# Ledger of designs, part 22: VHH binders against q9ulm0r997to1333

Target 1, 337 residues: q9ulm0r997to1333
Amino acid sequence: FSIPVHFTNGTYHVVGFDGSSTVDEFLQRLNQEIGMRKPSHSGFALFTDDPSGRDLEHCLQGSVKICDAISKWEQAMKELHPGKSEGGTRVVKLMYKNRLYFRSQVKGETDRERLLLASQTSREIVAGRFPINKELALEMAALMAQVEYGDLEKPALPGPGGTSPAKAQHLLQQVLDRFHPRRYRHGAPAEQLRHLADMLTTKWATLQGCSPPECIRIYLTVARKWPFFGAKLFAAQPAQLSSKENALVWIAVNEDGVSILDHNTMQVHITYPYSSVTTFGGCRDDFMLVIRSIPDKSSGKSHIEKLIFRMAAPKIAEATFIMASYMNHCTTTVNPP

## First folded at step 6 (VHH)

Design i5 (framework vhh_4orz_3)
Fold by ESMFold2-Fast, scan of step 6:
Structure i5 (fold): chain B 337 residues (1-337), chain A 121 residues (1-121)
Amino acid sequence: as target 1 above (337 residues)
Amino acid sequence: EVQLVESGGGLVQAGGSLRLFCAASGFTFSRYAMAWLRQAPGKRREWVALIYSEGSTYYADSVKDRFTISRDNAKNTVSLQMNSLKPEDTAIYFCAKGWYSTSEGRYFDYWGQGTQVTVSS
């Protein structure tokens, strides 16, 4: 058998497998063929798309057989669309992306890992899950344009191999749609969009001759300045005693712990190290954190506080599993301190 | 609209000094790296000096210990103090604005028209 695995940059690689192949064996083959390190080093994992089409992604466990995962997805698709004809059904999509990020593993990164990390970061920027101002947004978009399309084509005079103004405008719009934050363009008047395209053109032109690996190096150097680079961000509403009905925060999960960020500025309010987390997970359709703190004025006993957040059900599961994975890595030692 | 205007160029004898100025407008000057580059007759354009937003400075080996780059964020100006000038320093000197990211200091999106510096021996 063979199946395409889709990457964050929009490309894919076809991987062969046997009826008995596990996800771990499948990934070992994929990683060797495309130049990736093993999952414990790279933090990358394999996901399936959601049969319901709600843009939910499901991480595949290493011990699961690829054939079983595909069959399960196809069965779920059939159950959701029992009367649909063959021409009206979609097929399973396998996706490969970063799940866990460790600063200690940066020095060993491959070029392929850097490309896919940068592409994934770009998707977070577009979606509004990365702190970025208007100017930096254009610089990051220009770097990705150079990676994806190469040197900006000079408008040619009438003759052989010329590019029309309409074609150039279309390309600039594609770049903005793929690599620039949606929020800076939503509801913008035509004149503002033209100004953005002009600024993008100026930035992109300065990158002439810059190779894709060099642009990716610059991109990641800039992106890693944010302390929460590589963190998974979940939109959440604190459930307890809110006079404001729309009080939103980001829950950021990374190797340092669980952090609460301001929804608009993405500045950190508080970080809870994993050592302080007593229990966590789903609790009656909400996401729960139970934190043990050390009180100054109390007896020798630690305070316990319970934090409850409203989150989409699939995101509760995702946050829970990612926290468990980071906690497991934090406690795994060969030689105790 | 971003504008960079150089001044201070001229004719000077070997061993002399000149100070170049760059007046910047149309952007938040204090947030950007600024640079001086030069292009000598018949030679490729080369980078001379760079000053990051936080104040760190870097120089090409050919001008190290002779040239000093500085900035005045209150006046939106970048200066290049050139001492112990040599005939080889003869070039058109350009002021350049770096990208917002500043971490590279090699990519510039706006350039001045340049100012001519001629060193006679």
Scores: ipSAE 0.260, ipTM 0.690, lowest interface PAE 3.5, mean pLDDT 85

Design i6 (framework vhh_4orz_3)
Fold by ESMFold2-Fast, scan of step 6:
Structure i6 (fold): chain B 337 residues (1-337), chain A 120 residues (1-120)
Amino acid sequence: as target 1 above (337 residues)
Amino acid sequence: EVQLVESGGGLVQAGGSLRLFCAASGFTFSRYAMAWLRQAPGKRREWVALIYSEGSTYYADSVKDRFTISRDNAKNTVSLQMNSLKPEDTAIYFCAKGWYSTESRYFDYWGQGTQVTVSS
């Protein structure tokens, strides 16, 4: 058997397996073929897409057989989408992406890991889950353009190899659509979009001769300056009255704990180390955190704070699972047996 | 109304096995994810295993390949098969109704859990 594994940059790699292959054996083969470290070192994991068509992707455990995972997904698809028995069958999509990011993973990182991590970061930038101003975002888009398309082509020449102005403009628009934040372009007038394209052209031209690994290293050097690089961000609304406008926040989950960030600026309001989190999870559209803090060690009493956030149900599941994984990892590594 | 009752805990020697059971009532069991968590005395609660409504399973690294979570929708039961037990697995084990789509306002355990003690 063989099946494609899809990556964050839109490419895929076909991996062979047999009826007894486990996810661990499958990933060992994949990682060897594409030049990545094992999941415990890279933080990458294999996911299936959600049969229900929501955002949540299902992480595959290492001991599970690939054939069993595929069969389970196909069975779930049939149960969720009953209908025509012929011609309507969908196929499972396997996705390989970063699940848990630790700063220690940078040591020994491969070029393939950097490429896929940068591509994943680019998706977060486009979606608005990364603090970046319009101008720096253009520089980041130019780096990704150099990686994907190579050197910027010169304007149309009389010769047979010339590029038309229409084709050049289409390419610049494609780069902006793929690698630049949607928020800076949504509802913008045509003149502003042309200005962005012109700025992109200038920045991309300065990268002439830069290799894809070089551009990716620059990209990650810039991106990692953000303390929450690699964190999973979830849009949430505090379930409390406020004297100010009732604004959204970001809940950021990473190795340091759970943080609440300003939705617009992405500046941190507060960070709760996992040692302070006593319980967490969701109910319907609500996500909850119970925080224990001892305000006065001499008083001998604990302070309990309950935080409730409105979040989309699939995101509550994702946030809960990621928090549990980070918390268990911290318990295992920081609190030795 | 909604209730989860854990059973199957006990004293076992290192390297041994135990199977825990959780009997669920008061809700449409087949539609909810179920989880097992544990807490050793003086330690934080630790998530160990999760099973989604459609059967997908996930495990903490500390128990992966040793523990197996399963469910029986006909009997409204979730089970945890624990193999190759270690002294550090000693804890009270709790069954939790799928915290991310439950009717509960909080991440809650049902009942008092079941004690697992692993001797060296």
Scores: ipSAE 0.000, ipTM 0.178, lowest interface PAE 19.7, mean pLDDT 80

Design m0 (framework vhh_4orz_3)
Fold by ESMFold2-Fast, scan of step 6:
Structure m0 (fold): chain B 337 residues (1-337), chain A 119 residues (1-119)
Amino acid sequence: as target 1 above (337 residues)
Amino acid sequence: EVQLVESGGGLVQAGGSLRLFCAASGFTFSRYAMAWLRQAPGKRREWVALIYSEGSTYYADSVKDRFTISRDNAKNTVSLQMNSLKPEDTAIYFCAKGWYSTSRYFDYWGQGTQVTVSS
């Protein structure tokens, strides 16, 4: 058998497997073929798309057989759409993405890891899950344009081998759609969009001769300045927030712990190290965190705080599993003094 | 979507010749470097031949003077002519697309074609 594995940059790679191949064996073959380190070092994992068609992805466990995972996805699809013919149903999509980010592993990164991590970061920037101002957003979009399309070509007179002005404008719009924050373009008038395209052209032109690895290195150097680079962000509403206050926050999960960020500015309100988290996960229809504070020196009593957040049910499961994975990595990794 | 389809592999006796072909689609073929890589059982994948968009060619020391890489931009194909084959050339051969015109980094590979050289 063979199946395509899709990457965050819109490309794919076809991987061979047999009826007995596990996810771990499949990933070993994929990683060797595309130049990636093993999952414990890179933090990358294999995902299937959601059978229901929602924007949700399911991480595949390493011990599971690829054939079994495909079969389970197909069965779920049939159960969600009973009576549909085989030709009328969606097929499983395998995706390869960074799941866990470890700062200690940056030194050993491969060029492929950097490319896919930068592409994933770009998707987060486009979706509004990354803090970025308007000027930097255009610079980051230009870097990705140079990676994907190479040097900006000058518009030529219309002809068989030339780049027409209309074709150039279409390319610029494609670059903005793929690599620029949606929020800065949503509802924008046509003249503002043309101005953004002109600014993008200026930024992209300055990168002439810059190689894709060089552009990716610059991209990641800039992106990593954010302390929550590589964190997974979940939109949530605190249960006890007053009606006069902003009801939304981001729950950011990374190797340092669980953080609460301002929804608009993405500035950190508070960080809870995993050592302080006693209980976490789904509680009824909400996401729960139980935090144990440092004992008060005057009273000697530890305070326990219960935090409840309204989140979409699939996101509760995702946040729970990612937290468990980071906590397990922390507890199994022995660091001598 | 980018697709690379290899053909031409098979069983050949030591000292023989094989010609591998790679049909490329889904991108502007003439603008990218193309390469052939191989992977023998239990070994890492190794690069064997590279051709830039303008036609410059590069070879691994193990295949130099025996293998010739070429491209046909009109047909979107890259080929590998393998002469004086040795048992140690036995491997799965992969066609690969570079990131740009003079790239030594690759972003797509085909499924591979098996080459077996008997003694």
Scores: ipSAE 0.000, ipTM 0.103, lowest interface PAE 18.5, mean pLDDT 83

Design p13D (framework vhh_4orz_3)
Fold by ESMFold2-Fast, scan of step 6:
Structure p13D (fold): chain B 337 residues (1-337), chain A 119 residues (1-119)
Amino acid sequence: as target 1 above (337 residues)
Amino acid sequence: EVQLVESGGGLVQAGGSLRLFCAASGFDFSRYAMAWLRQAPGKRREWVALIYSEGSTYYADSVKDRFTISRDNAKNTVSLQMNSLKPEDTAIYFCAKGWYSTSRYFDYWGQGTQVTVSS
């Protein structure tokens, strides 16, 4: 059998498999065919879409058989939509995304890894899970436009082959929708959107002749300036705040530990190294972190702090599994060969 | 509206000096890298000097030790001091505004100012 694997840049690659193929074997074939390093180096993994249709991702474990994962998804789909015939049923969607990001692996990156990582970063920028001001947002959108569409076409070239103004405007709107933060455009008046399109045109025009790999390298160089580049961000509300201090935060999970970021600015409030995390995971309907502080000299005893966060149930599971994976990797990396 | 206006060009004899000025408006000048580029007739435009927002400067080998770029953030001005001018320095000199994220690209240019160096 064969199945398409969808990438963050909107493309896909069809991969062959049989009834015995594991996720690890499937990924080995995919990675060889598209020019990716092994998962332990690249940090990329396979995900299935949510059977309920709520746009949630489920990471597939390496030892699981592809056929079993597909069957489990189809069974969940049938249970969520009882009595539905095959003609009206959704099909499983496999996604290939960066799951774990390690700074030590940057030097060995392939062009394919950089393209997919940049595309994934672009999706995070559009969704508001990346700190970006209006000026930087236009420059990032222009770089992705050059990657995806090539050189900006002049709107009124002499002769029958010139690009029409209507086609040019449609293309600029498509670029903004795909690569520019939704929050800066939501509810904006038409005049502001035209001005934004004009600014995008100016930025994109400066990239004439720039190759896709070069634009991607610049894109990632800029994006990696943020210390939480590659981190997974989860919107959460601290449960231990008073009623007067109700505030959302981001919980950021990466190789350094678990961090609490200001929801609006994405500036770090505090970072908890994995060595300080005693317990973590779901606690009733909340996400829990139990932190062990450095012992004070007055008592000689460690202080233990319990942090509770209100978070969507699927995100609690996702955050828990990603923390466990980073923690396991850190333990493995410290051990001698 | 972003505007860059060059001045200070002219005719000068070999070995002489000129100072070029660029008046910038319409953006937060202090946050952006600024550059000078030049284009001689029939040749491609080439980079000459760059000054970062924090004041670090870089020069093309052809002008190093002869040219000095500087900026005045209070006046939104960038200048190019050109010493020991040679006939091969003859070109139209352009002031350019860098991107916010990177100094590899420039998104706005002035109209240019002509510099002619006689032998």
Scores: ipSAE 0.376, ipTM 0.745, lowest interface PAE 2.8, mean pLDDT 86

Design p13I (framework vhh_4orz_3)
Fold by ESMFold2-Fast, scan of step 6:
Structure p13I (fold): chain B 337 residues (1-337), chain A 119 residues (1-119)
Amino acid sequence: as target 1 above (337 residues)
Amino acid sequence: EVQLVESGGGLVQAGGSLRLFCAASGFIFSRYAMAWLRQAPGKRREWVALIYSEGSTYYADSVKDRFTISRDNAKNTVSLQMNSLKPEDTAIYFCAKGWYSTSRYFDYWGQGTQVTVSS
């Protein structure tokens, strides 16, 4: 058998497997072929797309057989679309992307790892899960345009082989759609969209001669300035008895712990190190964190707090699994000085 | 190793002028935006002036038409000409390197140079 594995930059690589191949064996083969480090170093994992097409991608466990994962996905599609013909259903999509990010592993990164991290970060920027203003976002979009398309073409000369103004505008719109936050363009008037395209042209032109690895290094240098770079963000609503406002927050999960961020500014409200988390996961239809407070020197009292958040059920499962993985990493790996 | 070294600060009377200089090393200077920021006692750092790699300039409202930023790519220097100085301009002035050619965000700063404007 063979199946394409899709990457965050929109490319794919076809990988062979047999009926007995596990996810771990499949990833060992993939990583060898594309120049990636092992999953424990890179933090990259294999995912299947959501059969319903609604949102969450599902991480595949290392011991699971690839054939079993495909069969499970196909069965879920049949259950969601009973009576549909084969031609009327989607096929499973395997995706390879960063799941766990460790600052200690940055020094050993490969060029392939950096490219895929930058591409994944770009997707988070587009989706609104990264704090970035409109202007910096154009600079980041220009870096990705240079990586993907090379040097910006000079103005068309009258004659065969020149780039038409219509083709140039189409390319700029593709760049904005792929690499710029949707929120800054959604519902914007035509004049504002043209202004963004003009600004993108100016920024992209200044990158003339910049190589793809150089642009990727600049991109990641900028992106890593955010302390939550590599964190997984989940939109959630705190369940408070006395509050009638439906205030949203981000729950950010990374190697440092679990953090609560302001939904609009992405400024951190509080961080709970894993040492303070006594239990976590689904509780009825909500996500629960049980935090042991550190005794205050002035009061000498400590207590256990239960934090309840409303989240979509698949996101509760994902957040729980990622937290468990970070916590397990702390107990099974050597933390060098 | 990126280094930014400021000079030209000092004491001046209100209405006077000063010119600040920043010597940059450790990167390809001509490819990056450069800026001046300032920090008054007890306040946060605030942006003052910005120059892109190609020479486009931008100013904070408080200094517009009084300050002029310029760069010399052959000497790897950025300068700030400050005219019609006010007591409110008293601050430590920092040179900053942008993340790339048109960046409004900065990754390195110098140690700063003190500017004191007496009334």
Scores: ipSAE 0.000, ipTM 0.154, lowest interface PAE 16.0, mean pLDDT 83

Design p13R (framework vhh_4orz_3)
Fold by ESMFold2-Fast, scan of step 6:
Parts: sequence; structure tokens; C-alpha cells
Structure p13R (fold): chain B 337 residues (1-337), chain A 119 residues (1-119)
Amino acid sequence: as target 1 above (337 residues)
Amino acid sequence: EVQLVESGGGLVQAGGSLRLFCAASGFRFSRYAMAWLRQAPGKRREWVALIYSEGSTYYADSVKDRFTISRDNAKNTVSLQMNSLKPEDTAIYFCAKGWYSTSRYFDYWGQGTQVTVSS
């Protein structure tokens, strides 16, 4: 048997498997074939797409059989669309992307890891889960354009009906849609969009001759300057609010701890190192953090703060897993066997 | 707008020295790599020296051990000290702004300053 595995850059690789193959065995084969390190080093994992078409992905456990995962997805599809799913109109999509980011593993990164990490970062930039100003956003889009399309083609003389200018504008719009933040283009007048396309053309042209690996190295060098690079961000609503009903925050989870970021600016409000986290996880329908601070010197008592956040149930499970994984990694790093 | 203004060029005898200066404005100078490129008559523009934002320097083989690039982030200037000049160093020298702190690709250049080395 064989099945395509889809990557963050829009490419795929077909991987062979048999009826008994586990996810761990499948990933070992995939990683060898595409030049990735093992999951404990690269932090990449395999996900299935959401049968409902909503953007809710499921990470596959290593001991699960690939055949079983496919069968469960097909069964879910049949249950959601009984008439339409009959005859296999849609098939499961396997996706390969970074789940955990380890700074200690950066020096050992492969070119494939860097490409897929940069592509994933680009998707986060487009979606508004990465802080970036207008000027840098255009420069980052130009780098990804050079990676995906190579050197900017000079405009051909217009043939019949002026098709060359229309094709050039279509390509520039495709680049902006794929690699530039939606928030800087949403509701923008046609003149502003044309100006962005002109600026993109100017920036992309200066990258002529830059190889894809070099563009990716530049891209990641810039992106890694953000302290929360590689962190997993979860949109959440604090339950213990003063003066606001529907205020949102980002919960950012990485090696350093769990942080609360302003939803709009992505500026950090507070960071809780894992040493201060006494418990965390699902609490009824919410995500809970229990933080122990330094003892209050006036009373001699340690302060305990319980934070409750409203979050989609699948995101609560993922946030809990990511936090546990980083805590375990930090413990192992401090006291290696 | 980004502006790069070169100075310090001139006529010098073989074996002599010159120091070139570049005054930069319109961007956060300390965040970007800066470079010196040159273009000799009838030849393509070539890169000769590069300095990253953190101070790491790189040189083309033709100028290695003869040229020294440096930067002053307080004054927004980049300089090129040229020693043991040869007639083949005759060129227009351009100051260039890198794309990023460690970039070898450039998005802005100055107008250039002429360096002529006599035999």
C-alpha cells in the first residue's frame, strides 16, 4: 500500500506501508526518504485532516496502525456525510508538520527541516499568529516567492489582448495570498493592493540568483528573532475577566514555559516558567493553569493563582500534551541520564 | 527612504591606501548587513566585503588581507580601509544594504565613488 503525505509547502511524498505498519514505522520510513531526523530531534509529527472540513487536525499516536487511522477517518466521513461519502468521494489527507520546537536541536537541522519549518512559519504569518510589521511582511513574502517560483520573470511584451500583465498580476496576488498577512490586505482598496504588488515586485527582483536554501536560511534567521518562534499559540478567553466580556488572548507554549500574549499586538503580558506551574489541563470545558509564585514576604505565604481559559476542547487536549512534552524535555535536559 | 552616500574615493599610486565611507539613513542601520561592491570598466559589478549586524566580516578572495570593512552603528556609517592597492582595484565602489542582519543579497545601493589606482 502507499499514501501521499502532504507538507507545509504544498508538496507531498508517497510512502509505502503494509497492513501491520504503525505510525512510528511509517514515520521512520518517511523521515529516511525525505531527509528528516527522528521526531524526538526534529519535533515533526503526522496529522490527519478534519473529516468535517473544519480546520481541526488530529495528531496520530506512534503505536496506532496506519490502516486503522485511515479506517477511522473513513468511518467518521461516512457518519458525517452518509450519502455523499458512499463511493469514496474524499480520502484522508495525511499532513506532516512541526509539533514541538527545540532550540537545542537547531544546529542539527537538515535542509528539509528548515524548508518545512519556514513554510509552516509562513502559514502562521498569513493567519495572524506571528507578529510582523508591514515592511518586514513584504520582505518575508518576497523570500518565499523566490523559494517557490525562483527568479522573478521579466514582463514579456504583451501578446494578443495584453495577457502578460494580467498573468503577472495574478502571480503577485497568489504570492500575497500564500505568504503575506491577511490583516494587511483585508478591506484594502484596489490602489493599496496594486502598491503592495509593486513593492513585492521590487523586493523579489533584488533576490535574483538567491537559492532556495539561502532564502530559507535568511527567512528563519529573521523569524527566530521573535522570542516565541516555534511556540504553539492557542486562542483563549480568560474566564476571570475584569470589565471585558469577550476579551481574547494567546496562550503561547514553548520550552521556556507558558505565556499570555495580547491577542492583537502579540506583546507578552506574562510568562510562567514550568517551575512555577503546579498543575494544568482540562477542567470541565475549560483549560486550567495553577501557578505558584514566590512567598509573600509580608505574610510568609506562597501565593497560588488559578487561571481558567475558555478554549475549544481539541485545543485543550493539544495544549496539555504540548506543555507536558516541554516539561519532560526540560527535566531530561537539566538532569540527563 | 533609504539613502546611502559614499565618499573617500580618488586617485592613488599602486601600493597606496584609501579609506571609503558610507553614510546611511532611512532605516535601522544596526539591524542590517552592509557591504561594499565594485564595478570596473567593462566588467560586471562584484562583491568585495560584507559586515553582518553583529560585526562578522567576509571578503572576496581578490581583496582578502588587504581590505578591512568596519561599521559604526552610533553614526550609521560603514567604512572600507583599502591597503596595498593594485591597478586591478580600479573601479567605482558602491555601498550596499543587505536584506537582513546576515544577508548576502542587497536591496539598496549608493551612487558610488570612483577609485583609480595608477601603475
Scores: ipSAE 0.000, ipTM 0.247, lowest interface PAE 12.8, mean pLDDT 82

Design p13Y (framework vhh_4orz_3)
Fold by ESMFold2-Fast, scan of step 6:
Structure p13Y (fold): chain B 337 residues (1-337), chain A 119 residues (1-119)
Amino acid sequence: as target 1 above (337 residues)
Amino acid sequence: EVQLVESGGGLVQAGGSLRLFCAASGFYFSRYAMAWLRQAPGKRREWVALIYSEGSTYYADSVKDRFTISRDNAKNTVSLQMNSLKPEDTAIYFCAKGWYSTSRYFDYWGQGTQVTVSS
């Protein structure tokens, strides 16, 4: 058998498997073929799309058989759409993307890993889950444009090989849609959008002759300046602050712990190391964190703080699983086999 | 709108000195790295000197110990002091503004100022 695996940059790679192939074996073949390190080093994982289209992608465990995961997805699809024939056009989509990010593994990164990390970061920038000002946004978009499209084509003399103004504008709009924050373009008048395209053109032109790996290295050098690079961010409302509709924070999950960030600035309010997290997960319709504070020197007593956040149900599951994975990694690293 | 205007170029004899100035406008000058690049007749444009927002300076080997780059954030100017000039320093000198995120790339240049060093 063979199936395409889709990447964050919009490309795919077809991987062979048989009826007994596990996710671990499947990823060993994929990683060898595309030049990736093993998942424990790269932090990348295989996901299936949600049959309902409402939930997030489902991460596949290494011991699961690929055939079983496909069958389970197809069965769920059949149950959600009763009466559809099995010859329907929707097929499971396998996606390969970064799930866990470890600073200790940066030095050993491959060019493929860097490309996919940069592409994933671009998705976060577009979605508003990365702190970025207007000028930095254009520079990051220009770097990705150089990676994806190569040197900016200048208007040529009349004749074959020239780039038309309409074609150039269409390309610039595609670059902005793929690599530039949606919030800086939402509701923008045509004049502002033309100005953004002109500024993008100026930045992109400076990259003439820059190779894709060179642009990716610069992109990641810039992106990694943010301490929460590689963190997974979840929009949440603290239960006690939720008297107002717009009382939002980000819950950021990474190797250091779970952090609460200001929703607008993405500046850290507080970080809870995993050693301080006693209990976490879904509690009714909310996400719960139970934090054990350092013992008070005057009394010698530890205090337990219970934090409740309102969060979309699929995000609660995702945050819980990612926290568990980071905590398990921390335990393994402290007490290696 | 970003504008960079160079001045101070001219004709000087070998061993002489010149000071170039660049007046910057249209951006938050103190935030950005600034550079001087030069282009000699029939040659590629080459980087000469770089100054970061905090004042750190870097020089091409060909001009090290002879040229000094400086900036005045209050006046939005960057300067290049050129000492012990050689005929091979003859070039058009350009002032350049670095990117926001990195000093590796420059997005705006002035029109340039001609420096001619006679033997």
Scores: ipSAE 0.486, ipTM 0.802, lowest interface PAE 2.1, mean pLDDT 87

Design p15D (framework vhh_4orz_3)
Fold by ESMFold2-Fast, scan of step 6:
Structure p15D (fold): chain B 337 residues (1-337), chain A 119 residues (1-119)
Amino acid sequence: as target 1 above (337 residues)
Amino acid sequence: EVQLVESGGGLVQAGGSLRLFCAASGFTFDRYAMAWLRQAPGKRREWVALIYSEGSTYYADSVKDRFTISRDNAKNTVSLQMNSLKPEDTAIYFCAKGWYSTSRYFDYWGQGTQVTVSS
């Protein structure tokens, strides 16, 4: 058997498997074929798309058989759409992307890992889950344009019909759609969009002759300046008994712990190291964190705080499992204190 | 609209001095690295001096200890003090604006100012 595995840059690789192949064996073959390190070093994992079509991705555990994962997905599709057998069958989509990010593993990164990390970061930038100002946004989009499309082509002489200028405008629009924050373009007048395309052209032209690996290294050097690079961000609303305001925050989960970020600026309000987290997970329809503070020097008493956040149910599960994975990694890794 | 306007070029004898100025507008000047590049007759454009937003400076080996780059964030100007000029310094000198994220690339240049050093 064979199945395509889709990557964050829009490409795919077809991987062979048999009825007994586990996710770990499948990934070992994939990683060897595309030049990736093992998942414990790269932090990459295999995901299936949501059978319901809500784009809520499910991480596959290494011990699970690929055939069983596919069958489970197909069974879920059958249960969601009983009696529908017209017009062909929807098939499972396998996706390979970074799940856990460790700063200690950066020096061992392969070029393929860097490309896929940069592409994933670009998707987060487009979606508004990465702090980026207008100037930086254009520069990051230009770097990815150079990686994906190569050197910017200069316009040809005009002729009857808008062939070459129309082609160039279409390419610039594709670059903006793929690599530029949606929020900076949403509802923008045509004049503003033309100006933005012109600025992108200026930035992209400066990269003439830059190789894809060189552009990717620059991209990641810039992106990693954000302390929460590689973190998973979850939109959440703090629940307070007397609160009448619908204030949103980001819950950022990474190797350092759980952080609360300002929703608009993405500036950190507070970070809770995993050592301070006593309990976490779903509590009814909310996400709960129970934090234990260090005892007061004078009183010797520690404080316990319960933090409740309203989050989409699938995101509660995702945040819980990612926290557990980071905590498990810390307890199983033999490192100096 | 980004504008960079150079001034201060001219004819000078070997061993002399010139000070070049660049007036910048259309962007938040104090956030960006600024550079001076030059292009000699029949040669490619080469980097000469760089000043980061925080004030750190870097120079090409050919001009080190002779040239000094400086900036005035209140006036949106960058200048290049050129001492002990040599005939080999003859070139058109360009002011350049760096990218926001990196000083490896420059996205805007002025029209340049001619510097001619006689033997």
Scores: ipSAE 0.351, ipTM 0.748, lowest interface PAE 3.0, mean pLDDT 86

